# VH-VL binders against o46895: the designs that were tried, part 18

Target 1, 223 residues: o46895
Amino acid sequence: MGSNKIKNLVQYEIQDFVSLNKMDTKSHDSLNLNVSKKSRYLLHRVLTNQLINNRSGNACTKTRSEVEGGGKKPWKQKGTGNARAGSSNSPLWKGGGVTFGPKPRTFSNKTNKKERLLALTTALYLKSNNTKVINLDNLDFTNLKTRDLVIKCSNLIENYKKDQKILFVAEPTASGLWRYVKNISNVDLIYTTGLDLKKILQAHHIIFTCKALNDVKEVFNEQ
Below, E stands for the ipSAE of ESMFold2; O stands for the ipSAE of OpenDDE; V2 stands for 0.75 times the mean of E and O plus 0.25 times the DockQ between their complexes.

## First folded at step 6 (VH-VL)

Design i2 (framework fv_izeltabart; at its last look DockQ between E and O 0.02; V2 from the best seeds 0.00; counts 0 for: pae O 8.5 > 2, placed apart)
Fold by ESMFold2, look of step 7:
Structure i2 (fold): chain C 223 residues (1-223), chain A 125 residues (1-125), chain B 111 residues (1-111)
Amino acid sequence: as target 1 above (223 residues)
Amino acid sequence: EVQLVESGGGLVKPGGSLRLSCAASGFTFSDYYMHWVRQAPGKGLEWVGEIYSSGSDTDYNEKFKSRFTISLDNSKNTLYLQMGSLRAEDTAVYYCARESWTLEDLGPYDYFDYWGQGTTVTVSS
Amino acid sequence: DIVMTQSPDSLAVSLGERATISCKASQSVDYSGSSYMNWYQQKPGQPPKLLIYDASNRATGIPARFSGSGSGTDFTLTISSLEPEDFATYYCQQSYDWPYTFGQGTKLEIK
């Protein structure tokens, strides 16, 4: 899974969030995304590591209960927050863990960071047809209500359905946006300083701010 | 629950073109890789290609890549196979199939868990 | 392309007896502890039906008489006690690399 990747240019039309009916069709931006040729394998490895690392566990590769496979409930992104119990018939889980026994191997953090970044760009590419870019420059947060945000999201996304998850990706200085998205159960927010593979994969629609798009260009140029 | 229904097959002359459709229902169409697989009369199965059903990622068996295009229409939950420059050897039943892998239920195992009934393409003068 | 070779091409077996079908890949289809090998059953006029995934895991609703084994390049499908509904053509399939490829098929007939 190492060096085999393909660069892809993705273009976005920038929409003014305040006046969605007036399109600036001459304003475009783009993102060069490195995409792994073995995307399914990469995404599985990186997401599995994220889920393991989010728990207080042993120092080994995986906890013993999480790596044995069969009979255990896998994590689940679909439906409500309470996942139904899984079983060995789930295609998601296959064993492969190691214990603290003979001579464990160590990895450089730079290697793990490069793999994580490739997973993020791969996931964003797979979501690119469901990704939109908005301009927030003229938004007055003191004049914005939660219902207004819901209406604007429904107007921005063609054929929008209430059970679809929406992920905003914003610059850290867009702190006012969090106040509104926290109150909407199907809407989430991440900042460019904390890009999160799980949240990107869970999203049906992704909405970048213009500033956030510029920020991630710098982050992805470290590849 | 999950249903895949192919249509658009028929008789076509060599050098002609044809567009096959696969109507999907009973699942979130945009979460899956969708595939075309064909089977010539009395022969085995041959993979044609795939598309991630959001439309952002496609791959083809190289023997078809110059003549076949896979696309979709998410508003209709419909997968398409556009076939051009058809030859007698393209005579087959064409199946659409859903891959088990999704972005939310990742796994190392990729298999075709649901298949349509197939639509027959006959290339003959 | 990974070539999948099944043996035999056809097999005649009596009801209640055991049937064994082999599949050999031209290169390993293993990655990270998984075997990207699947088995399908197909009856005339019907689409293929998934039997086994990851070489050995039965798909939902598949009777216990079907089992799969193997790793790397060598895989086996076994039907432990043949029933009338098991007479069909069986295909192995790799999902390791593009293009995905199928074996040529094994036709299972009643003896």
Scores: ipSAE 0.035, ipTM 0.588, lowest interface PAE 6.3, mean pLDDT 77
Fold by ESMFold2-Fast, scan of step 6:
Structure i2 (fold): chain C 223 residues (1-223), chain A 125 residues (1-125), chain B 111 residues (1-111)
Amino acid sequence: as target 1 above (223 residues)
Amino acid sequence: EVQLVESGGGLVKPGGSLRLSCAASGFTFSDYYMHWVRQAPGKGLEWVGEIYSSGSDTDYNEKFKSRFTISLDNSKNTLYLQMGSLRAEDTAVYYCARESWTLEDLGPYDYFDYWGQGTTVTVSS
Amino acid sequence: DIVMTQSPDSLAVSLGERATISCKASQSVDYSGSSYMNWYQQKPGQPPKLLIYDASNRATGIPARFSGSGSGTDFTLTISSLEPEDFATYYCQQSYDWPYTFGQGTKLEIK
């Protein structure tokens, strides 16, 4: 091999959000995604750096005592010998303070843009079987209720369970969608200008708009 | 509840081929990396390779890559190991194992939490 | 490849005695505060059973007499007071890098 990443083509069928049917026989779009061979290591690294960087006041100098060689882990550990519930009610993050590994004494191992993009494309590839693409062109937002959005989402997702997390990925100009999503506890929205690894990994189902899919093609061409 | 049941083992002549199967139940098969691990008589454990539900996310111990192929059928919740050009040194018990790591439950869970009972492959005339 | 070396190859211990098994990796298996190192127990005719993961965490249902320690390249499995059911072969395993590799095994025998 000689490469730590593999290029994989993922094909999506585009469905009209209003009718919930295929647009036509040529309504297929695809992403050519770079996938890390050692995805677990990359995802841990990028996610840890994301969590560190999301804190206001992170610029303060830390002491060496914040980097330790022993003690308890900073996260809850999975058990062995018990049936995996895979519960749609199980949170990915607990206590607000769960992270991967100790915080560095000094911020020295900044995740670069290429590493972040590789983590995002790897995560999207691993979530590809749980990803749908919708066309919103025929949607009339003026008379749409939040309840109607939830019903349409449940019909798009073949094995939907009510407590599963749904993540919408939309173009920045889709401001109308946010008004409906903001008050639904199991639904979140991100824009193509702010792709979020943690939210992608936490989602049970991902729904791209057609325009968002085209936007991310351009972003991922930077790899 | 979680069960992994291997089958397909037996006596094969040198140069022959054999396909092993691992039927999984009690969990969502497509959420986990699945592995093959072998053990020669009186010897230690040796990792053969892994696969994820996409089918193209495979990794092999280089020792086996040219002769063995791992595949899966998500509709049957079944993992396969296709073995070719078998040699006497391939005589071993072959185990199917599930890795604990999943996208839904992130963490340092890169370990084998469930194993099948194993299926015996004997390469001899 | 990361080579895992166990010591000793076999160990004879009396009931109630302490047993310690060492495992050395040819390079560090630590990443971001975790040690990608696991321990398994295997009895004749049975598949391996997970004992310890991430160097020091006991798997569900594993008795408190089993403990793991170490970091980087040097790891130890300790059984504080040996019970009859503990006579088995023990394997360390790294999951830090591909290919995943196991130690050669340590056979625990009745003295």
Scores: ipSAE 0.033, ipTM 0.565, lowest interface PAE 6.9, mean pLDDT 78
Fold by OpenDDE, look of step 7:
Structure i2 (fold): chain C 223 residues (1-223), chain A 125 residues (1-125), chain B 111 residues (1-111)
Amino acid sequence: as target 1 above (223 residues)
Amino acid sequence: EVQLVESGGGLVKPGGSLRLSCAASGFTFSDYYMHWVRQAPGKGLEWVGEIYSSGSDTDYNEKFKSRFTISLDNSKNTLYLQMGSLRAEDTAVYYCARESWTLEDLGPYDYFDYWGQGTTVTVSS
Amino acid sequence: DIVMTQSPDSLAVSLGERATISCKASQSVDYSGSSYMNWYQQKPGQPPKLLIYDASNRATGIPARFSGSGSGTDFTLTISSLEPEDFATYYCQQSYDWPYTFGQGTKLEIK
């Protein structure tokens, strides 16, 4: 009476991202990817700002006043033959405080919203030839295993190399997808609510869900 | 060198329990699907189940799902098959096998490239 | 369950001759251009040994005299010229669907 467990070999619909955007005449159906004339500069600036903002800034050293000990003069001022010393916590001594050492600080650099969007659209444009769109509505996650996802990815990406990074872009409601991608070292997942320029630029291949693409269209096409 | 060594087989009475072990060397379970396959005397091969440690994926032949449990101890690099409510028809050589597939390899290849020597389980009154 | 049926159950062949074993699946085991069919060799007292994977690929260390062919539901293992060490039982196996299933085996004997 053993119930047949069927391997999840469901076909998924693949759309060419480039083909979807070639039809300029139907602007409402295509993602408008604005490209900066100074793309390298813009991408560099926005990426750098992102990296700066991600710094923890928690490096901390102790000054002479913060180092434990001291208080007593190591020796008398004169008559010892030694150099003058006021405290054992002096930065001149081993184990002493650090002068002008790092202290906790906040790293922040504001990026213009329009510039950030332009950078994202530019980055997506640059990666457009390596971008696929999939319909997850046809994908059943109920019996899906990690290996099945890998098999699907292998079919989706032509001439895949093991060292290449794959970035999935999904809608926030695609909660089940993370479970399957989290254990794959070269696969990353981001949601439309948090498009990451760094991850987009680092990706060799990008895979959008249809819903994710629509979410992005709503944001980018209104600009 | 990849090696699989099964142990824990023996004589058991009907209704009894037995735990088989498969000690692996030369690779880590975290990268592979591991399987149990059994062979009754003079009969063919029957798939029991599989486990993938990194994905926490387990699957069983429905025939054994209620009685058998597959588990891994990554610290010992050992695969286990816990068998309960054993029956005479469970008498067989039990093999552990490695499925030649890793998360880093996107190849759609599902085959057993390495097998243990097997351990014999005899269920008899 | 996918039923795998091998033919014949036993085959007597002379040394140096060609041996052909058939395996039929109750349903197609193809997906996305690949066939999830494997062949194994088993000698008495030994575990199965992988011969062919994905219908037509020889496993590492397998002699060129072994070859696999077929797609869909019909598959064939061919040994072009039999050697003494080739007399064993051969099994086909599908990995398309759970549970994985094996053929009943074909015993290759010396004529």
Scores: ipSAE 0.009, ipTM 0.524, lowest interface PAE 8.5, mean pLDDT 83
ESMFold2 (binder alone), look of step 7: mean pLDDT 89; pTM 0.924

Design i3 (framework fv_izeltabart; at its last look DockQ between E and O 0.03; V2 from the best seeds 0.00; counts 0 for: pae O 9.6 > 2, placed apart)
Fold by OpenDDE, look of step 7:
Structure i3 (fold): chain C 223 residues (1-223), chain A 125 residues (1-125), chain B 111 residues (1-111)
Amino acid sequence: as target 1 above (223 residues)
Amino acid sequence: EVQLVESGGGLVKPGGSLRLSCAASGFTFSDYYMHWVRQAPGKGLEWVGEIYSSGSDTDYNEKFKSRFTISLDNSKNTLYLQMGSLRAEDTAVYYCARESFTLEDWGPYDYFDYWGQGTTVTVSS
Amino acid sequence: DIVMTQSPDSLAVSLGERATISCKASQSVDYSGSSYMNWYQQKPGQPPKLLIYDASNRATGIPARFSGSGSGTDFTLTISSLEPEDFATYYCQQSYDWPYTFGQGTKLEIK
């Protein structure tokens, strides 16, 4: 009794990322992914740096000298029974200045370019089984409704769930794709000019355009 | 123009082996599933199996899985069907077909859009 | 395996008349709003030619007189007005589950 295989998602022109890389490691058509032996540490470090760099650093408090008012001593030095006080703007007083409070600063932590690239390649490697490549040249998304895109995504991704995050990686010229992706809560789009490690790591599924993959190959394979 | 040309058919004795070829032109096997379908004389169509362009993704009719092997040479843009332990009931015209799809509307939809002319295999003592 | 059963096995129809061929699947071939049902035409000595995909969509170059309908397990191919070139054998095919299976064929003959 031949086990009936229920048709799963049809891949059609969608190529598995793994399949593309398995053919020939020496092929110019493969993306060379270097994986760090200390992948967890590297990913954590690069991700943390990314998060740090995204901090605005605009928090600002007023010191004693910056608070409006003061100048007059609240009471005489002796004979009042009160503690000595020099100014009403003292941080000991309600409405006074803040001692060692936050001041605007720039949060910047430079990550080595090689480390960043290694982190990206490592992340992509980890997600490789959930990564597909699509040829947009043969795919017309111009007439797609958001609903259609979801349905198509469900056909593209094995075991698609609405709560899972899908990350599209496209070339900068793929402007049409953004129109459809922006309205889908679980779908995000990044361009090859701005590969985001955080988004890659958060994605359950990744879909590359062929052109995007080529762009990435040009950068990563030259390393 | 897309063309598929089968070859390798002929007369073979029971228990023998035969290798069929399907040369494709006008397109590359990349991004397509290629199929073998056979038709016995005066009978209907029977699906044999499929292969994806990567060559690693194959599926067979259980009836043929133990005897037939499908392979692909991307460099030659040629599809192969290796048949072993041939039987009289394997006598048929063997077609290669391209499975294509459209994403139009609520696609994708699967269909065989291009077929070869077929090659005849006769298994007889 | 999904069994595809066509009816009738043969059909004699006059030129200009309507021909209707039925195909029944042993189980539903619908998935995610699509029907994985195709129709093919085959003439003697020729390979099958795609007519209809997704139960109701005409393939490129197929005349408007050909139409498909149905969903689930029941499908129909209709030729509204038969032309001389339409006399052939017609096959339904499901691509929902492996193995792909074809109907036994319906031979359309001139009455």
Scores: ipSAE 0.009, ipTM 0.497, lowest interface PAE 9.6, mean pLDDT 82
Fold by ESMFold2, look of step 7:
Structure i3 (fold): chain C 223 residues (1-223), chain A 125 residues (1-125), chain B 111 residues (1-111)
Amino acid sequence: as target 1 above (223 residues)
Amino acid sequence: EVQLVESGGGLVKPGGSLRLSCAASGFTFSDYYMHWVRQAPGKGLEWVGEIYSSGSDTDYNEKFKSRFTISLDNSKNTLYLQMGSLRAEDTAVYYCARESFTLEDWGPYDYFDYWGQGTTVTVSS
Amino acid sequence: DIVMTQSPDSLAVSLGERATISCKASQSVDYSGSSYMNWYQQKPGQPPKLLIYDASNRATGIPARFSGSGSGTDFTLTISSLEPEDFATYYCQQSYDWPYTFGQGTKLEIK
């Protein structure tokens, strides 16, 4: 895979989310992004593979969860189960794997993992012109309202249109942000523990927190 | 409604330069790869190159890479083809085209679903 | 570069008859169970119009008389019963690898 990729250093200016126009000092951070020479084929293959793996483990969509045959309810009506999808639609990263038991090595094998990581870095490169990095350290979650978040996004993103999708990428400890994002239909959130290729590609704008950017450097060191 | 409108064609002498434009409307320009394809008089279709509309990620038919540059202006939803060192064999109709690849139609569907009407470039002394 | 070779270069066919156009790629254009092969129709003075994608899928609004088949390196466009509007030039095109390439074209003429 190293013969089919190009390394790119992408630089980001860090902005204070609270006071975008009043920073006295500019700071920068960067990502080293491996980019596939055949990006469209890679992205298609990785998305298709992840969809197929999710479908093979998603048996409950084709049958009722409490009964199989007979039409009787012989045991507890509500059971507990681990989330198995590779989606990041919740405040928690959902566990990998698509099986009813221990996750198979096929889902996490060496070649699929390298391919997935290359797809993620390729996607982030393609979105790099629409990616911003913010510092959240000064944000007061106790007084933040959904309307305030929308206004701050509109001020952060040049030429912002309300129908455009925004994806926040945050560290797991930034769970307070989810409370506001969940109420905004064009804004989504993923955590660095559950990077989601589909959500990255669907986003018109991506907003990293500074801490999330540092976390992502560790994830991509497995290239 | 998707529209692609090329402009900027005309008569130019060998060795000259010309910039073609393609104004796009009716879709989210930044979601798509945009392409230039040309057709010499009485001949078939020839791919010139592509650009991902949200950035500067470009790729070219090597035949043209030293002389042609593809760029865009997202504020105007406009694709450009800068042509330099023009030769008689560059005489053609130049089309802009949109590639179908998106996540909503993310199967193996990689084709040119919308084309402009083309702009004619004539290179002669 | 993947060379796309169409045959024949031209066809003369009567209205209501079947027309068959072949396209051969210099290497396989299959990936992940798909064939990156498309067919376009072009009339004089007009841009190309998509007919078939992924070797066999008709584009929106294309009549059922158009069908595509094949995989790997060998592909076929078939028009089952020719209508007057079908007389045009037809191009195959691969979208498998850069540079994207087209066949030289097959001109379909009324006999």
Scores: ipSAE 0.006, ipTM 0.552, lowest interface PAE 9.2, mean pLDDT 76
Fold by ESMFold2-Fast, scan of step 6:
Structure i3 (fold): chain C 223 residues (1-223), chain A 125 residues (1-125), chain B 111 residues (1-111)
Amino acid sequence: as target 1 above (223 residues)
Amino acid sequence: EVQLVESGGGLVKPGGSLRLSCAASGFTFSDYYMHWVRQAPGKGLEWVGEIYSSGSDTDYNEKFKSRFTISLDNSKNTLYLQMGSLRAEDTAVYYCARESFTLEDWGPYDYFDYWGQGTTVTVSS
Amino acid sequence: DIVMTQSPDSLAVSLGERATISCKASQSVDYSGSSYMNWYQQKPGQPPKLLIYDASNRATGIPARFSGSGSGTDFTLTISSLEPEDFATYYCQQSYDWPYTFGQGTKLEIK
């Protein structure tokens, strides 16, 4: 059969956010993602667990907007012409031999820490071509406007469209960045201490700070 | 709405090579796993392999992985099948197909929801 | 590899009659309450068209006369009342493991 795990080296070009030029000594940085080719089946299970934990009510409960007819609707993803919202799927544990998994009524909707980490590394690996790494050292926050951030992001991302979701991943000490992104509807921010699988998977483009990339390397290399 | 258009098929001699293309429109190409499936004349369907937008997640039917390579160009919204060391038994209609799974819209089921019209490859001397 | 075996290889049915096609997998294709098994229809000169997914769910736009059933290793496609446009070849397909595999096909013919 052979090994079902491979080490995938993902190479990132580090760009200065102000000038968009390559950084002289760190024009490239690498992240070793030790993922199985079949690890994508874990994405569905981990994502399902996250969605269940973010919900209230029971399995038969309809959305509040459908039951109550309220003015505020839950967020919905755009359809892509398949005439079905939420029609995407992934196998939960394909063909690994005979499974002794739980019955539906005894099924645990929880995931362990190692499975969650594997799902996160797999998601980042699959999103690697849509991931940019930026250096913020030359950015002057005292003179930065929200408009400037939007323009820089549009210049950084090839084939950017206004309705596409951008996810910033920053180090915890960069909390001041939230001030500039909180009022932009298609931009979100997470910190390396709180990596969010759903947000990573839903992002069209991911922007890591150089420091956030180093934080992620430490977490993934220790596991 | 969703369209997949294959091209690049034709007559080739044994031992030759050929590259097939599949141009996608009507959806965000990078959100989906794309597949190649072939069908020999008068025979059933045979899965060749799959690829996801990064080009880093590919899987093949074992019988093809040494001779065939799947790739994609996100800037052109185009899927490719590079075929080498072609044999008479590779004569078939080659379809590109989109799998329902995406990383952006959760769903519990894996199936081919859209197919192209196919492009014919004939391997003969 | 998971081998998918269909029966019969061909079936002759009159308009308005019921057609039943069977598909057997060499091992279970079930996991966590789902059956990774799909059915497709193919007409000459055309690509396959999705009919049924996850063993029993009808795809969008597919007439109610088409139904799927089964779990584990044994699956069935049923057409309750045959219409002229239903004369085609039908394929089952598993998505449980790589390589994805198809049955050999069942050709539905006018009696």
Scores: ipSAE 0.016, ipTM 0.529, lowest interface PAE 7.2, mean pLDDT 75
ESMFold2 (binder alone), look of step 7: mean pLDDT 90; pTM 0.925

Design i4 (framework fv_izeltabart)
Fold by ESMFold2-Fast, scan of step 6:
Structure i4 (fold): chain C 223 residues (1-223), chain A 123 residues (1-123), chain B 111 residues (1-111)
Amino acid sequence: as target 1 above (223 residues)
Amino acid sequence: EVQLVESGGGLVKPGGSLRLSCAASGFTFSDYYMHWVRQAPGKGLEWVGEIYSSGSDTDYNEKFKSRFTISLDNSKNTLYLQMGSLRAEDTAVYYCAREGFLDWGPYDYFDYWGQGTTVTVSS
Amino acid sequence: DIVMTQSPDSLAVSLGERATISCKASQSVDYSGSSYMNWYQQKPGQPPKLLIYDASNRATGIPARFSGSGSGTDFTLTISSLEPEDFATYYCQQSYDWPYTFGQGTKLEIK
């Protein structure tokens, strides 16, 4: 694990991707992640919304998981709130007349920009112990093979298991990296212009490029 | 309707331990964050910590983190506060409280409180 | 920690008069258009009771004479026309960050 937490500050050890050994040059960078108690609520809300949309269905599709599973109900946040009723039985779930869920146009399931940023900040903070930062400046993409990338990743990650999900986060100008990761089943790539909360949380390991870390720093400092 | 009933308070000696319970009824316990808040005699309110239905989603006021543990049993709709290494300054009324929320907004407030249970730490 | 400071510590007012209590946070408790600031009323021997949440919203069953205002670091609780049952201690509380913190309390006494 290559990061240290100091209050809202996460410090990352930067490694050269090409050399990746015990003698590697090391330096530190940091993110100020202003994580708050309410960020957990927002993280849950943003993730729930993304999961509902990604199922290619609506919230009514997953009734069995509510009864049989240990997971959270996707509709816990629906209702008119506690101010009027205060009822714990506010969500009604049965086939007759309530199959379409909450009333249309009554509530928005969209998250605003600031809520999304807070959720992303919280997710990165929670994943900081499983996050590595690499410098790609010395990498020759012309002679790189997919096998070489896999080997380098396994050397970078302590106690790596072949079935673990690895997520690369890169700057948009590093589009050439996708060529090497697209055919590896347990490796994914996202760009700083399209940070994906679900992919970040589902990853066992996250690998940032130095430039991607700086892009994220700039965005988070805007809040 | 909604009821929160604390129990387990009493007289304990310095260095001792005590477990407080909060029995919840009238709502789906697992849907809410639950909190412990204390109040020393004649003093103001002090937040102790929180827990959510997963049991592992806890947070504490740093003053208590090493000595106190919050846990819950969803099957019994009961919240617990395990208190260790008790000191005279831990003498207080301990309240359990439910964190309310609105469906459309991330508003954190204590909408229901128990009657409180008194802990006295004295020789 | 976010420090909440109330003023005054105590206030003596007559029935039917207006009472104003102030609360100041050591840093902004605003996020995304909301103020993570709540007000509670407590009478001797009783638990606190929620009055106002999100700085200005009255909780269910709270009379219209209670109102909250403010944003950022400066907040106010106003009771427009005091009734006998309003003599109590009032606390502000922030829910912006851990640990949740309360003001020291303002005791409202009959003049």
Scores: ipSAE 0.006, ipTM 0.452, lowest interface PAE 10.7, mean pLDDT 74

